# VH-VL binders against Phosphoglycolate phosphatase: the designs that were tried, part 10

Target 1, 238 residues: Phosphoglycolate phosphatase, of Staphylothermus marinus (a3dnn7)
Amino acid sequence: MIRLAAFDIDGTLTINRSSTVLCLEAIDALRKLEKNGVIVVLVSSNALPVVVGLKKYIGLSGPAIGETGALIYYGEEEIVATTKYSAKQAYLDVLEKYNEYVYGSWQNMFRLHDYALKIRKQYLSKDNEIYSLIKEYVENKYPYIKVGYSGYAIHLTPKDTGKGKALKQIMEKHGIRREETMGVGDSIMDWEFIKETKIKVAVANADPELRRKADIVTTKPSGYGVVEIVEKILDKPP

## First folded at step 24 (VH-VL)

Design k8 (from j7 with heavy chain S103N, light chain G94S)
Fold by OpenDDE, fold request of step 25:
Structure k8 (fold): chain C 238 residues (1-238), chain A 119 residues (1-119), chain B 107 residues (1-107)
Amino acid sequence: as target 1 above (238 residues)
Amino acid sequence: QVQLVESGGGLVQPGGSLRLSCAASGFDFSDYYMNWVRQAPGKGLEWVSEISFSGSFTYYADSVKGRFTISRDNSKNTLYLQMNSLRAEDTAVYYCAREWYNNYAFDYWGQGTLVTVSS
Amino acid sequence: DIELTQPPSVSVAPGQTARISCSGDALDKYYAYWYQQKPGQAPVLVIYEDSERPSGIPERFSGSNSGNTATLTISGTQAEDEADYYCQSADDESTYVFGGGTKLTVL
């Protein structure tokens, strides 16, 4: 039986991967999971206040993961960092060297460990090249930082943390075994936490690599896929 | 510097018991999953067991389930492997290995301790 | 049982490119990792997540994964590269799985 379900936000709970508009049906599905005793975990690379704010207003009570796993929110009085490092200096160096191609996310003002870069509009067609360039520069100069790209933003993250580590800590805190968990996402970056779960799910419009790795690929995209998988597990509990 | 030092290996008879220890230093021990990997003489590597951050979760290879017990004492930065009902096929160098930032790889290994099960 | 299959041995002349394959169903889902082991020593991680190189590992080491087969490539192979090489992955059942190992001989 599933006791914990982890969900990515951007592209997973939204109407599609190019929109930040929430799929309201998906939100209802998550609420239904909680009503059935499943701990729902929101997982995101966004700043923690963004994730916690969302969680609050959509009526979920489970833990939240922000900054690509660097921070876990258990409650107003319990926020845990999963790393002792910060990518802030690396971020500043990238801005100094590559500001022609990228700019800082507004959320960086509220970040502590993981920092996000956006690719300028005129260079979006070369996003992979820019990512590779920044990755090589940062990882060579800062051996304790890893660089990832979700298609939304380039993230500079301490190597000793990640979405997977954060989820594993949550599982251990609650005494929930891997066999009792489900993970849902849309990006290959979500594999970090999805691979730590028993039921590995990719939405229909997820990255090809994630779809290939997942145990289940939904027939519907993004939030509609979430609705699909939630209904499936509630109707036919493992 | 990260360091892992195994101890407790030796010669035991079939059916006997042995307890291995791994002393860790140079890193935050409680922040990592820890593993035992063994290598029979002249053979390949075989994963044996893994333990989570605080020890709440343990995992075992089928070949050792029910006979081996992995544990840890984070206050002592020490990993343990209790081996019971030992068999000849358990003869191997046993390595203590740290998981690479919880990413399914082993980035640091001890030099290993030899366990020989023979009558 | 989930297995990773490696050739028992590979031979290469100095300066040439060595390629070691690793095949198994686990590689359809999980990344490949590679270890170098010299006689009397513990294994050393040389490639993680199919193609990533740890700090301190020479650039001549590279990795790739296509389908259910991962490949460790050593360009410009040197005498010091003579060793046993093990591929490793993960699976849903046994957590970790190693290949049988490949003895690389530099002629």
Scores: ipSAE 0.902, ipTM 0.942, lowest interface PAE 0.5, mean pLDDT 95
Fold by OpenDDE, last read:
Structure k8 (fold): chain C 238 residues (1-238), chain A 119 residues (1-119), chain B 107 residues (1-107)
Amino acid sequence: as target 1 above (238 residues)
Amino acid sequence: QVQLVESGGGLVQPGGSLRLSCAASGFDFSDYYMNWVRQAPGKGLEWVSEISFSGSFTYYADSVKGRFTISRDNSKNTLYLQMNSLRAEDTAVYYCAREWYNNYAFDYWGQGTLVTVSS
Amino acid sequence: DIELTQPPSVSVAPGQTARISCSGDALDKYYAYWYQQKPGQAPVLVIYEDSERPSGIPERFSGSNSGNTATLTISGTQAEDEADYYCQSADDESTYVFGGGTKLTVL
């Protein structure tokens, strides 16, 4: 029986991967999971206030993961950092050196550990090249930082944390085994936490590599895929 | 610097028991999954067991399941492996290994301790 | 049982490129990791997540993964690179799996 389900937000709970508009049906599905005793975990690279705000207003009570796993929100008096490091200095160096190609996310004002960069519009066609350039620069200069690209933003993240680590800590705290978990996402970057779950799910429009790795690929995209898999889980006898 | 130091190895008869220890230093021990990996003389590497951050979850290779018990004391920065019902095929150098930032790899290894099971 | 298959030995002349393969179903889903082990020493991680190098590992070491086969490549192989090399991955049963190891000889 599934006791915990973790969901990516961007591209997973939205109507599609090109929109930030929530799929309301998916939100209802998550609420149904909670009503059935499943701990629902939101997983995101966004700043923690964004994730916690979303969680609060959509009516979820489970833990929230922000800053690519660097922070976990359990409650108003329990916020846990999963890293001892910050990518702030690396971020500042990238801005100084590569501001022609990238700019800082507005959310960085509210970030502590993981920092996000956006590629300027005129260079979006060369996003992979710019990512590679920044990755090489940062990871050579800062051995404790890893650089990832979600398709939305370039993230500078301490190596000692990640979405997977955060989820593992949540599982440990609640005494929930891997065999009792499900993970759903749309990006290959979500594999980090999805691989830590028993039921590994990719939505229909997920990255090809994630779809290849996943145990289940939904027939519907993004939030509609979430609805599909939630219904399947709730209808499955223990 | 990160250090892992194994101890407790030695000669034991088949059916006997032995307890290995691994003293960790130079890092936040409780923030890492810890593992035992063994290597029989002249053979390859074999994963033996893993333990989660606080010890709530333990995992074992089929070859040792039911006979070995992994545990940890985070207050002492020490990893343990209780080995019971030892067999000749358990003869190996036993390494203490830290998981690479909780990502299914081993970034730091001790120098190992030799366990010899022989009549 | 899930297994990873490596060639038992590979030989290369100094300065040439050595390639060590690792094949198995686990690699279709999970990353490959590579370890170097010299006689009487503990293994050393040289490649993680298919193609990433830990700090301190020479740039001549590189890794790739295609399908169910991972490859460790050592360009400009040096005498000091002579060692046993092990690939490693994971499975769905929350266990780790190692290849049988490859002895690299520098001629």
Scores: ipSAE 0.903, ipTM 0.943, lowest interface PAE 0.5, mean pLDDT 95
Fold by ESMFold2, fold request of step 25:
Structure k8 (fold): chain C 238 residues (1-238), chain A 119 residues (1-119), chain B 107 residues (1-107)
Amino acid sequence: as target 1 above (238 residues)
Amino acid sequence: QVQLVESGGGLVQPGGSLRLSCAASGFDFSDYYMNWVRQAPGKGLEWVSEISFSGSFTYYADSVKGRFTISRDNSKNTLYLQMNSLRAEDTAVYYCAREWYNNYAFDYWGQGTLVTVSS
Amino acid sequence: DIELTQPPSVSVAPGQTARISCSGDALDKYYAYWYQQKPGQAPVLVIYEDSERPSGIPERFSGSNSGNTATLTISGTQAEDEADYYCQSADDESTYVFGGGTKLTVL
């Protein structure tokens, strides 16, 4: 019996991996999980207000994970940090040094711990080189910070946290065993939280490496894959 | 400075019981899963047990399941291992190990405490 | 259930490259972690998540994982690298497993 289901947002609940447009059928599927007493957790690298806003307007009551796991929202007066470190200093340093290549995400003004950089359009063909330069520079100078790249944004995140730690804290708080959980995502970066769940799901258009690691790969992409797996889960006895 | 200090080891007869303690300092103890790992004389490392942040979830190697009980007291920053029905093959140095946040690495280890099960 | 297999020993001349393998089904899904243990001492983490190096570990230590086989590589091996090396991983049943260990001898 699944008691908790964790979902990434971008590329998983959207219509595809290139759009921020939500798949409405996927949202309906999440609401069905909610109706059936499953705790639905949105797990994202987005700033916490983005994640919390989404969860509220689509009718989910479960906790929300933002900033790549650095923040957990349990309620209006219960926001928990999972790290004492912030990437803010490293982020400002990178902006000063690498301004020609990158700019800050608009969400950074709402972030506390995890900070995102976008590669300027004229340099997108060299994105892996720019990512490697920034990773080397940051991780050498700020050893408590890790640098990741999603193909969309470069994230500077404290090493002592992540999506997996945040999900484990939620599971502990709700007394939910790993055997009662499912995790769904589209990126190898989602493995951090998916590995902590019993049922490990990759949507059809997920990164090849995530598809290889998952227990289930859906036949449909992104949000349509979410519909597929939710229907499969809800057809089982509790 | 992260420190883990084991205590409570010693000589015990087969079938006996012993409780190990691990005093933790220099980090936020309740933020970590904690583990016991043992090493028999001249042998390799063997994972023994794991405990979750609050102690709500515990996990055991098959070789000790039903005989050993892991617990923690977060108010005292202390990890415990209650060992019952001890056997000769439980003779080992027992290490307290901290599990690193977002992965399955054991990033800090104590110096270990020796448990000898012999008549 | 899950096992990680390492060679019992590896010998290398000073300055040469040592390679220690670790194979097992768990490594298809889960990362490899590597520990160095010198006589009478506790293990020390030297590689995590297949290829990442903790602060304070010399850059001559590196790691990789391809399919079901992880490899710890020590380039320019020094006498002080002589130790036992253990790989470790996890399984779906919430257990951890160590390899049997590899004694690295630096002649």
Scores: ipSAE 0.242, ipTM 0.750, lowest interface PAE 5.6, mean pLDDT 92
Fold by ESMFold2, last read:
Structure k8 (fold): chain C 238 residues (1-238), chain A 119 residues (1-119), chain B 107 residues (1-107)
Amino acid sequence: as target 1 above (238 residues)
Amino acid sequence: QVQLVESGGGLVQPGGSLRLSCAASGFDFSDYYMNWVRQAPGKGLEWVSEISFSGSFTYYADSVKGRFTISRDNSKNTLYLQMNSLRAEDTAVYYCAREWYNNYAFDYWGQGTLVTVSS
Amino acid sequence: DIELTQPPSVSVAPGQTARISCSGDALDKYYAYWYQQKPGQAPVLVIYEDSERPSGIPERFSGSNSGNTATLTISGTQAEDEADYYCQSADDESTYVFGGGTKLTVL
């Protein structure tokens, strides 16, 4: 029996991978999981208030993971950091040194540990070169920070945390074994948490490499794929 | 890279006790479930016990329940097995094994420590 | 009830294909895992999740699981493959179980 289901937000619960518009049918599916006693966990690189606000207004009572795993929300009086480190100093340094190429994500005002940079539009054709330059600079100067690039934002993240580590801590706290879990995403960057689950799901429009690694690839994209897999789980519970 | 080194084995009388240790290095110990697996001389492998990454949950084979206690100290990167009320049937090489959480595989094993229970 | 049954031995000529079976009801619901153990050594994981190879395991090792039977296949068997092989799985009530082991002899 599935006792916990973990979902990425952007590209998974939205109508497609290029929109922030939620698929309302997917939200209804998540609420059905909740009503059937499944712990639903939203797993995201967004700032924690974004993730927690979303989970509350769509009616989910389970924990939430923000800042790429650096923060876990269990409740109003129980917010747990999974790292002692913050990328804030490295982020401010990069903003000063590389101001011509990058600017800060609006969410950074609400972040503690993981910080995001956007490449200015006029330099997007050189995004991989800019990413490599920033990665080398930061990782040499700040040995406790790693630099990643999603194609949308450059993330500066403490090396000792991630979505998988955070999900594992939630599973441990709730006494949930891997065989009782499902993970759903659209990006190869979601593999980090999906690999920690028994039922590994990629939506139809997911990155090819994630689809290769998943146990199940849905026939429908993004949020419509979430509806598909939730209906299968609830129709034939494990 | 990954190393698991067991110690604490030896000769013990029936009804006696031993405590095994497994020193881990080359990976983040606190991210993994850990296991003990044993092998009687000339025999096959038998799973003994599992512990969650924080130590909050423990699991035991029926043959050892109530007699063996698995524990870990994540600040020392060390796994333990306290074995009480030992029987001749507990004679085996005891292996420390790391569990690859996402696939239930024991992907790294120590070289084992021998426990002999005889009068 | 959870049991994994393996043949006690399998013999194969060098260069030929060896197949080691593992049967049990758990394999209907759970993955099979395979370990190689050479004399005097600790086991080494050679196949996980029915058919996946860890880094460093030769391509000649492959696995499958159909119905209640998992099979470890070694193509182009070499003298160094002579070892004991154990399958492993789990079930609803027990965490883990090993098969009795199969001695592979390369003649």
Scores: ipSAE 0.006, ipTM 0.445, lowest interface PAE 15.2, mean pLDDT 89

